VHH binders against q68dx3r342to642. Designs and how they scored, part 8

Target 1, 301 residues: q68dx3r342to642
Amino acid sequence: RDLCVVLLNGQHLEVKCDVESTVGAVFNAVTSFANLEELTYFGLAYMKSKEFFFLDSETRLCKIAPEGWREQPQKTSMNTFTLFLRIKFFVSHYGLLQHSLTRHQFYLQLRKDILEERLYCNEEILLQLGVLALQAEFGNYPKEQVESKPYFHVEDYIPASLIERMTALRVQVEVSEMHRLSSALWGEDAELKFLRVTQQLPEYGVLVHQVFSEKRRPEEEMALGICAKGVIVYEVKNNSRIAMLRFQWRETGKISTYQKKFTITSSVTGKKHTFVTDSAKTSKYLLDLCSAQHGFNAQMG

## First folded at step 20 (VHH)

Design p04
Fold by OpenDDE, last read:
Structure p04 (fold): chain B 301 residues (1-301), chain A 123 residues (1-123)
Amino acid sequence: as target 1 above (301 residues)
Amino acid sequence: EVQLVESGGGLVQPGGSLTLSCAASGFTFSDYRLAWYRQAPGKKRELVAYITHGGSTVYMDSVKGRFTISRDNAKNSVYLQMNSLRAEDTAVYYCAKEVGYDVATGKYYYDYWGQGTLVTVSS
């Protein structure tokens, strides 16, 4: 039986596995193939409703596999069991990473997250990050090229929403000009600057999941952000997230689940904040994710 | 409704063996950690062992090498095999379900224990 694993560089790997294979086994195979180091930062995830859910290494694939996965070959691409290699734990500073390849993986992850608008960023920074990505991938502005000929595709560097607002032509012109006027920077140095800029963003390293208020106000969309520093409660309005509450780990007492409900208790006020998820499984996942992030933070000192 | 029902307790001599069982219902058993607690007379309830959803196990120091926690997801059951029993193992044993994470301690905590099962180790 086969599953597809998507790497951060966009490569699709077909992995052969048995019915009893674990997520950990697949993870090891994939990371070995990709020669990745510092594996502690990575994880395998599946996608559900445009969200990524990290998998436990001990989980059997058959438990999460789609219906018909046992049947080979797959009839259509729609039935393909697909997992994603992702960064699960985000360091506060890229300097903590020991290997250049790992830093590159972080760059790839963050670039994707920015591009796919999982990580919020204002327009100015988006353009800046676009330029940095160009510098990382192409180096300096290509002076030998005809200025009227695009040397990149805007959709590869700028989020679709911004392109829609500014128009593709305007984005092309502005980003090109910014690139032209930028100081010489290329390759790994450009990636590091990209990391530096992204690591300053409020949502850096925040894994966001949709939740609902316990008060069942249909008009209020909410989300939880879970990261190494704690939990953030977002109000979601017009495709923007506004941080309403922040629970640093030092301010967090207990996190609990009951059926679809996820509850965080402040260690400072004793107040309980309850959110509703789509399933008990999701609530449990959020709990485990909190545990994992907290543990990671503790290890980092 | 979450229910846990313990069984298998009894009177045993020192050095003897006993297997406790816990039948669980009311939740997706395979997704949660399960634990055994015990409470001796006049003492506080203490965590004896827990098992993760993936089968990883942790034991209190005093029972390491003697007790084995296991689970059967198909039967929604968790077990505690107790060997080389000692008088100090005398207690009411409870099965519990993972319900949350205590950030201050960095540990999962458990609830929903049943009535328990009495284990008496005596000559």
Scores: ipSAE 0.905, ipTM 0.956, lowest interface PAE 0.3, mean pLDDT 94
Fold by OpenDDE, fold request of step 22:
Structure p04 (fold): chain B 301 residues (1-301), chain A 123 residues (1-123)
Amino acid sequence: as target 1 above (301 residues)
Amino acid sequence: EVQLVESGGGLVQPGGSLTLSCAASGFTFSDYRLAWYRQAPGKKRELVAYITHGGSTVYMDSVKGRFTISRDNAKNSVYLQMNSLRAEDTAVYYCAKEVGYDVATGKYYYDYWGQGTLVTVSS
């Protein structure tokens, strides 16, 4: 049986496995292939409703595989079983990473998160990050460029939403000019600066999942952000996330689930905050994610 | 509704063996950790062992090497094989389901135990 794993560099790897194979086995195969180090930061995830859900290493693939995957031969008309290699645990500073390849993987992850608008930042920073990415790829501004021919595609460096607001031409001109005026920086140094800038963002390392209020007010869209430092409650309005509550781990007592409900209890006030997810599976996932992130934080502390 | 029903308890001599069973219903069994607790007379309830959804197991020190926790997802059941039983193992044994994570302790905690099953180890 075949499984496709998408790496952070965009490469698609075909992995042969059987019905009893585990996520961990696939993870090891993929990371070995890619010669990745510091594996503790990485995880395999599947995509559902534009969100990524990390998988437990002990989970059997057959449990999460799409319908028909178990059947041999595989029906050609069926969707390919696809997993994604992603950063699961985000260090507070890139200096904590020991290997250049790992730093590069973080860079790739954050570029994707910025481009796909999973990680929010303001327009100014978006443009800055675009320039840094150009420097990482091209180095200094090319002096011999034909003025009429763009040397890059704006969609590879700037989020679609900003392109729509500014227009592609304006973005092209502005980013090109910024690149031209930028100090000399290239390669790994540019990537490190990219990491530095992104690590200062409020949503850095925050894994965001949609939830609903217990009262299910249709007018209120909510999300939970889970990270190494704790849980953030967001109000979502006009495609923007506003942090309403923050639960640092030291302020968090118990996290519990009941069916679709996810509950955080403050260790300070004793107050319970309950959110509703789309399934018991999702609520359980959020619980496990909190556990994992808390464990990571404890390890880094 | 989550339900756990323990069985298999009884009277056994020191050095003897006993297998406890727990039948679960009302939730996706394969997604959750299961645990065995015990409560001796006049003592607090204590965690004996737990098993993850993937089959990893953890034991309290006093039962390591003697007790084995296992699960059968097809039967929605968790088991506790107890060997080399001692008088101090006398207790009511409970099966429990994972319900949450305690941040202060860094551990999952459990609930929904049934009526329990009595294990008496006596000569």
Scores: ipSAE 0.905, ipTM 0.955, lowest interface PAE 0.3, mean pLDDT 94
Fold by ESMFold2, last read:
Structure p04 (fold): chain B 301 residues (1-301), chain A 123 residues (1-123)
Amino acid sequence: as target 1 above (301 residues)
Amino acid sequence: EVQLVESGGGLVQPGGSLTLSCAASGFTFSDYRLAWYRQAPGKKRELVAYITHGGSTVYMDSVKGRFTISRDNAKNSVYLQMNSLRAEDTAVYYCAKEVGYDVATGKYYYDYWGQGTLVTVSS
C-alpha cells in the first residue's frame, strides 16, 4: 500500500507500507531519505482546511488513512493518502541548529509559509524576503537589465495578496529594482539572512488554528496561535489576524477540553477563556499541541 | 454523558493476581488517555498508571513490573492487570478519563471518576 509524503523541497516521496505501519516508521524512512539528522524539530502532518495537523509517532496509518486505502491498487490513486514533512518546533535562533541541511529546511518552510500567508508580515518585509529568496537562487541581478525582461515568476517569491494590491507588473519592477541594488548575497548566506528576518516576526513559530468564540457572538471568527512561548488568541477580521490575548506558559494554569470546547485558564487572574472548534478531535489536538510546545519551551531553558 | 464503570475487585491473598476492568461510554474512547487511580482509607487518591491514546504506558514506581494497564478500543474498555499483590495495594480503584493539561506540573489531569471497585489484599 502506498502513501505520498511531500518534502519541504517539493519532492513527492512514495512510501511502501502495510496497514499496521505507524507514523513513526514512515517518519524514520522519510527523514533517512532526506539525510536529516536533527529530527526533534520535525513531524508528519496531514492537511485539513488549509491547516496542518501533526500526527503522533505511535499512530497507526490505518486510523488516519482515507476510506479504501488498504484495498486500493497501487496505480489507481483515487483515494490518495498524503502526508507532509513539516517543522513543528521552531528554535529562537537559527544558530541553535547544528547542520546546514536543517537550516535549509527551516528556510524552505518559512518561505512557503510566507507565500501561502500562514506567516503574516508587512509589505516592506514581504518585498525584502522575496529579494532574499531571489538572492538565494540567483545571486546578483542579471546583467541583462537593459531588456527589462522578467527573470522570475512573481508568484514564486511574493504572496498573492500583495500581488493583487500592487499588480504583478509593479511587483516585478519593484522586486527587480531592489534586487539590482542589493549586495552580492547568494545561496546559504541569503537563506541565513532570510531566517534572521523571519525569526524576528511576532508570528514566527506560531502554529495557527481556526476557532470560534463561545460568547453571544459565536459566529465571530477567531484563531489560536500555539508556540513555544505560549498561546495567542486572535480575532480574525477582513482576512487579518489581530492579537487580543496572550498567555505565556507561566501565566497559564490549566488547559481543558469538553466536546468541541477548548478552555484556557489564566493562572494570574483565574479567568477561563473558552473557544469552540469544529470537532472534539480538533479540541483534543489543540490541547496536545499546547502540551508539546510547552515541553519544547522547557527543554530550551 | 461520560460514564466509567469499574469492576473486577475482590479479596485476594498476598502474591495473588486480579484483573480490573473499566467500561467507558459517552466519548470517543480511542482519542483520550485513560488512567487508574487508587485511594486507601484516609489517603488521597494517587495515580497508579495511565495509557495514552497511542498505547504508551506509565506506572507509579511501587507498581512497576507488577501491574499492566491495557486498552481495547473496540470494546471501549481499559484494564489493569495486577500481579504479585501486596497488602499496600489495598484500596478502592478508580478509572478516569483525560480532561486537560496542567501547565504548572507539565502533566495531564483526569476526571469522570467511576464508583470504584474495592481490592483487598489480606492474609
Scores: ipSAE 0.751, ipTM 0.883, lowest interface PAE 0.5, mean pLDDT 88
Fold by ESMFold2, fold request of step 22:
Structure p04 (fold): chain B 301 residues (1-301), chain A 123 residues (1-123)
Amino acid sequence: as target 1 above (301 residues)
Amino acid sequence: EVQLVESGGGLVQPGGSLTLSCAASGFTFSDYRLAWYRQAPGKKRELVAYITHGGSTVYMDSVKGRFTISRDNAKNSVYLQMNSLRAEDTAVYYCAKEVGYDVATGKYYYDYWGQGTLVTVSS
């Protein structure tokens, strides 16, 4: 049957597949269409509650599809089947990427993650990244700024939470001033600077997922960040997360699951840290993501 | 909770064949790796083969080409087809379910053993 794959540039692709088709088959079709050559960094994901969950290439589409997908004619479907092409593995430096198209995909995802507030940083850096994205699209500050007409929409470059804190007018003025004073960057040069700035962020390449503490009553919201370097435990308060504990892979012993529980054991202290997820499937996913990120780390050197 | 029940063991002559079965319950069978282990008298339990949720298989060197692991997700069952049996294959065979990942070894590890099923290859 049919499913929709959303690319990082925003393009929607319709993919026709059989009932026995795998995620891998769809991945190959869409990456070929997009002319991507460096495929090992990418994966297909579905979105649940603003979080992306990557799918294993061996997974059958029917296992993850909405109810009734096998019977759906494309035009009459009430429950569309949508997947996302995303970066799963983030290199430590963009120079490891052989093709400019691959670096552009990293830029697109990091920009979107900043705007959609999956990747956090301080106000000064958010404004800097907004200016770099503006430069990547339009180049230099307009020489003729008459009638105080905005030449860009702030919401396309700056996250909504910062706009609320500063007001749209102040954001417009500050970004315009920073753009006016900035160097003459455009296109790929601005994108590379964007990548250089984001690679320095503490949460660069960190895939964040909601979990809850087992030991507290009532349970408080927490998050796990899984990345090439290891696992980060966050406490979540007022829609903000604070790193409380970090496990580099060399400090990590065994990772296990039981029903909705996910447990990390420190190899240094022997202590077990258990978190509650929304389902056994989510617990299993987090385990597999740890395994995958650990394997990728061995390749970074 | 999680239960795995092995069956199909017995006495067989060298060169013979057996099929082991493992019935699973208490978890979403199709989501997990399944493995067969064996333990010969006086020896440590060793991994024989495992199968991923998608059907990819891995075997220990001494059984490659002779043993085949498979799964039937509709019946919540995993199987081990053993051909060209040798005296060295004599052991109690255990079915196991993925439980976790050991970062130090870079390998998944398994648990929830049943009572096992004895395979004896003699004469």
Scores: ipSAE 0.769, ipTM 0.891, lowest interface PAE 0.5, mean pLDDT 88

Design p04
Fold by OpenDDE, look of step 20:
Structure p04 (fold): chain B 301 residues (1-301), chain A 123 residues (1-123)
Amino acid sequence: as target 1 above (301 residues)
Amino acid sequence: EVQLVESGGGLVQPGGSLTLSCAASGFTFSDYRLAWYRQAPGKKRELVAYITHGGSTVYMDSVKGRFTISRDNAKNSVYLQMNSLRAEDTAVYYCAKEVGYDVATGKYYYDYWGQGTLVTVSS
């Protein structure tokens, strides 16, 4: 039986597995293939409703595999089992990473998150990050370029929403000019600056999941952000997230689940905050994610 | 509704063996950690062992090497094999389900135990 794992560089890796294979086994195969170090930062995830859900290493693939996967060789496109290698734990500073390859993986992850608008930043920073990515990948501005042929595709470096607002031509011209005027920073140094800039963003390292209010106010979409520092409660309006509450781990008591409900209790006020998810599985996932992030924070502290 | 039903308790001589069973219902069994607790007469309820959804096990020091916790996801059951039983193992044993995470302790905590099963170790 085969599954596909998408790496951070966009490469698709076919992994052979049996019915009893675990996520951990696949993870080891993938990380070995990619020669990754510092494996503690990485995880495998599946995608559901445009969100990524990290998998536990002990989980058997058969438990999470799509319908029909067990019945191979009757393979249909609908039965493709795809997992994603992703950064699960984000360090506060790239200097804490020991290997250049790991830093590069962080760069790739954050670049993807910015491009796919999972990590929000303002227009100015988006353009700056685009230019840094060009510096990282192309080096200096190409002097010998033909004016009629762009040396890069704007969609590879700037989010679609900004391209739509500014137009592709304007983005191309502005980003090219910014690149031309940029400092002599390229390659790994440009990637590091990219990391530096992104690590200063409010949502850096925050894994965001949609939730609902217990009070069923249909008008208010909410989300939970879970990260090494704690839990953030977002109000979502017009594709924008506004932080409403923050629960640092030192301020958090018990986290619990009951069916679809996820509850966090403040250790300071004793107040319980309950959110509703789409399933018991999701609420359990959020609980485990909190546990994992808290554990990570404890190790890094 | 979550339900846990313990069985297998009884009278056993010191050095003897006993296997406890717990039948679970009302939740996706394979997604949760399960634990065994015990409460001796006049003492507080204490954690004995727990098993993760993936089958990793942890034991209290007093039972390490003697007790084995296991699970059968197909049967929605968790077991406690008790060997080399001692008088101090006399207690009502409870099965429990994971319900949350205590950030202050950094540990999962459990609830929903059943009526329990009595284990008496006596000569």
Scores: ipSAE 0.888, ipTM 0.947, lowest interface PAE 0.3, mean pLDDT 93
Fold by ESMFold2, look of step 21:
Structure p04 (fold): chain B 301 residues (1-301), chain A 123 residues (1-123)
Amino acid sequence: as target 1 above (301 residues)
Amino acid sequence: EVQLVESGGGLVQPGGSLTLSCAASGFTFSDYRLAWYRQAPGKKRELVAYITHGGSTVYMDSVKGRFTISRDNAKNSVYLQMNSLRAEDTAVYYCAKEVGYDVATGKYYYDYWGQGTLVTVSS
């Protein structure tokens, strides 16, 4: 049986496997193909409702595959099984990454997350990051470029919401002018600057998932952000999230699940904070993600 | 309603063997860690072994090489094969299900205890 793994550079890799293959086996094949050496930061995920859910390496593919995949010996459009190679664990500083290929993967994901609006920042920083991505691909401003003529598609560098707010024309002009005035950067040097800027963002390395309040549900959307430093509780309104509570790992006692409920207990106050998820599987996933991120934090030193 | 029912305990001679069984219901069995704990009279309940959803196992030092934990997801059951039994293994054995993660210890913790099954190893 076939499955498709989408790499961070956009490449689609088809992997042959059988019903008893594990996520770990696919991960090893994919990372070997991509010539990745620093594997501990990466994982395989599936996408549901614009959120990525990482898979445990021990999980059997048949447990997560779409219906019909088990019976189909060859890939067809009706039963496509797609996974994504993603960064699961984000280092606090890119200097901790030993290989340029690893840093390039971080760049690719962070750029994609900015463009797809999974990672938020203010308008000025969005424009700055767009210019850095442009420099990474094209280098310095073209010397013969007339400022009014586009040399890039704004949608490849700036999120759609900002383009709509400013208009495409104004984004084109602003990014072009900023590019013209920027210092000489190319390739990896521009990518490193991009990484330096993004690692300072409040939501850098935060894996965000939708949840709901236990006490009131109809109009109250919330989210949990899980990262190396701990857990962030967000209130969500108008596609905007506002951090309400933060739990550093040292301030966190027990994390538990019961059916669709996910509960964090403060080790400082003993107070329990309960959230409702869409399924028991999601609650279990959030628990496992907390365990994994806490373990990563301990290893970072 | 989560239920775990232990069986298979009994009286056995030192050096003997027993297999404990635990039948589970009320949750998606294949998704969770399962554990065996034991408690001797007057002592704290202690973790004997656990098994992950993928089949990886961890044992307390005193039982390594003698005990084997296993699971059968088709039967919603977890087992503890106990070989080379010693007097120190005398205890009530409990089956338990993962319910959470304890950040202070960095370990998963368990609940939903059955009534237990008594293992007596007499000289």
Scores: ipSAE 0.747, ipTM 0.868, lowest interface PAE 0.5, mean pLDDT 88
Fold by ESMFold2, fold request of step 22:
Structure p04 (fold): chain B 301 residues (1-301), chain A 123 residues (1-123)
Amino acid sequence: as target 1 above (301 residues)
Amino acid sequence: EVQLVESGGGLVQPGGSLTLSCAASGFTFSDYRLAWYRQAPGKKRELVAYITHGGSTVYMDSVKGRFTISRDNAKNSVYLQMNSLRAEDTAVYYCAKEVGYDVATGKYYYDYWGQGTLVTVSS
């Protein structure tokens, strides 16, 4: 059997495996192909509703595979079995990463998360990050540039929502001018500055998942942000999220699940906070993600 | 509704063997950790072993090498194979299911729903 793994550089890798193969076996094959040495930050995930859900290395592929994947050939059309190589654990400073290839993977994911609006920041920072990505790929502003001739496609560097607000022409002019006035940077040096900027963002390393309030008006949308430092509770209004409550791990007692419910208890106040998810599987996943992020915090700092 | 039903207990001689079974229902069995606890007369309940969804196992020191926890996801069942039984293994054994994560200890914690199954080791 085969499945597709999407790498952070956008490459689609076809992986052949047995029906009894585990996620861990695929992960090892993919990371070996990609020449990654610092594996502890990465995981394989599937995408559901624009959110990534990481898989445990012990999980059998047949448990996760789409219908019909086990029975080949199948006459009816089915979804391709696709997984994503993603960063699950984000270091507080890129200097903790020992290999340049690892730092490059962090750069690639953070750049893509910015472009796909999974990681939010203000307009000025978005433009700055776009210029840094240009510098990573092209270095200095092209001296042989003929006026009015664009040397890049804005959509490769700036999120679509900002392009719509500013217009493509204004984005092109603004990014070009900022690139022209910027210090000379190339390749990894520009990527490191990109990492420095993104590491200071409030939502850096925060894995955000949709949940709902248990209280009256259960249609009220919320989100949980789970990261190395703890858990953030967001209220979501008009596609914008506002942090309402933060739990550092030291302030957190027990985390439990029951069916679609996910409950986190403050060890400071004793208060329980319960959220509703779309399934028991999602509730269990959020608990496991908390366990994993807490363990990472204790181990790496 | 979660159900855990233990069976397989009985009277055995020291050095003997028993296999305990636990039939589970009311949840997606393959997603959760399962555990065995025991409670000897006059003692606190203690964790004997647990098994992850993928089959990795952890044992208390006193049973390591003698007991084996296993699971069959197709039958929604977890087992405890007990060999080289000793008098101190006499206890009521309970099957337990993961319900949460305790940040203070850094460990998953469990709950149980069954009446347990009595294991008596005596000459």
Scores: ipSAE 0.761, ipTM 0.883, lowest interface PAE 0.5, mean pLDDT 88
Fold by ESMFold2, last read:
Structure p04 (fold): chain B 301 residues (1-301), chain A 123 residues (1-123)
Amino acid sequence: as target 1 above (301 residues)
Amino acid sequence: EVQLVESGGGLVQPGGSLTLSCAASGFTFSDYRLAWYRQAPGKKRELVAYITHGGSTVYMDSVKGRFTISRDNAKNSVYLQMNSLRAEDTAVYYCAKEVGYDVATGKYYYDYWGQGTLVTVSS
């Protein structure tokens, strides 16, 4: 049977596997192909409603595969089975990553998350990051550049929302000028500066998932951000999220689930904060993600 | 509604064996950790063993090597095979289901829904 694994560099791998194969077996095959050595930061995820959900290594593929995959090997007209190799655990400083290939994967995912607006930052930083990505790919400004002739597509470096606000022409001119005035910076050095900037962002390493308030009528859209430092509660309005409450792990007592409900209890006040998810499976997933992120935080020291 | 129904307890001689069973319903059984707890007369309930959704197992030190926890996802059941029983194993045994994660301890915690099953080890 065939499934597709999408790598961070954009490559699509066809992985042949047994119907009894586990996620862990696929993960090992894919990471070996990609020559990744520092595996603990990565996982395989599926995408649902623009959100990534990481899979446990012991989960069997047949449990999560689309209809027909078990019975009809390869090239079926049924839904394709696609998983994503993604970073699940984000280090506090890129210097903790021992291999350049690992740092490159962090760069690729953070860049993609900026462009796809999963990771938000202000206009000034977005332009700075765009220029850094341009330097990583092209090096210094082209010495023999024809004035006003574009050498890059703005959509590859700047998020669509900023392009809409500034116009494509203004973005192109501004990024080009910033690139021309930038100090010499290339390849990996530009990627490292990109990492240095992004690791300082409030939402760096935060895995965001939609939830709803239990207490409001009508139910208001909320989000939970789960990361190595703890849990962030967001209110979501106009496709924008505002942090309303933060729980560092030391401030967090018990996390529990019941059906579609996910509850965090403050260890300081004893107060319970309950959120509604779309399913019992999602509630369980968020609990497990908290457990995993808390465990990672302990390893970071 | 979550239901856990324990069975298989009884009177057994030291060195003997028993198999406890727990039938579960009201939740997606294969997604959760399951555990066995026990409570001896006058003592606090204590965790005996747990099993993850993927079958990994953990045991308290005093039962390691003597007890085996297992699960059958097709039958929504969890089992505790108890061998080489001792008088100190006398207790009411409870089946438990994962309900949360305790950040202070770094451990999952469980809750009970059944009346338990009595295991008595005596000559």
Scores: ipSAE 0.746, ipTM 0.872, lowest interface PAE 0.5, mean pLDDT 88

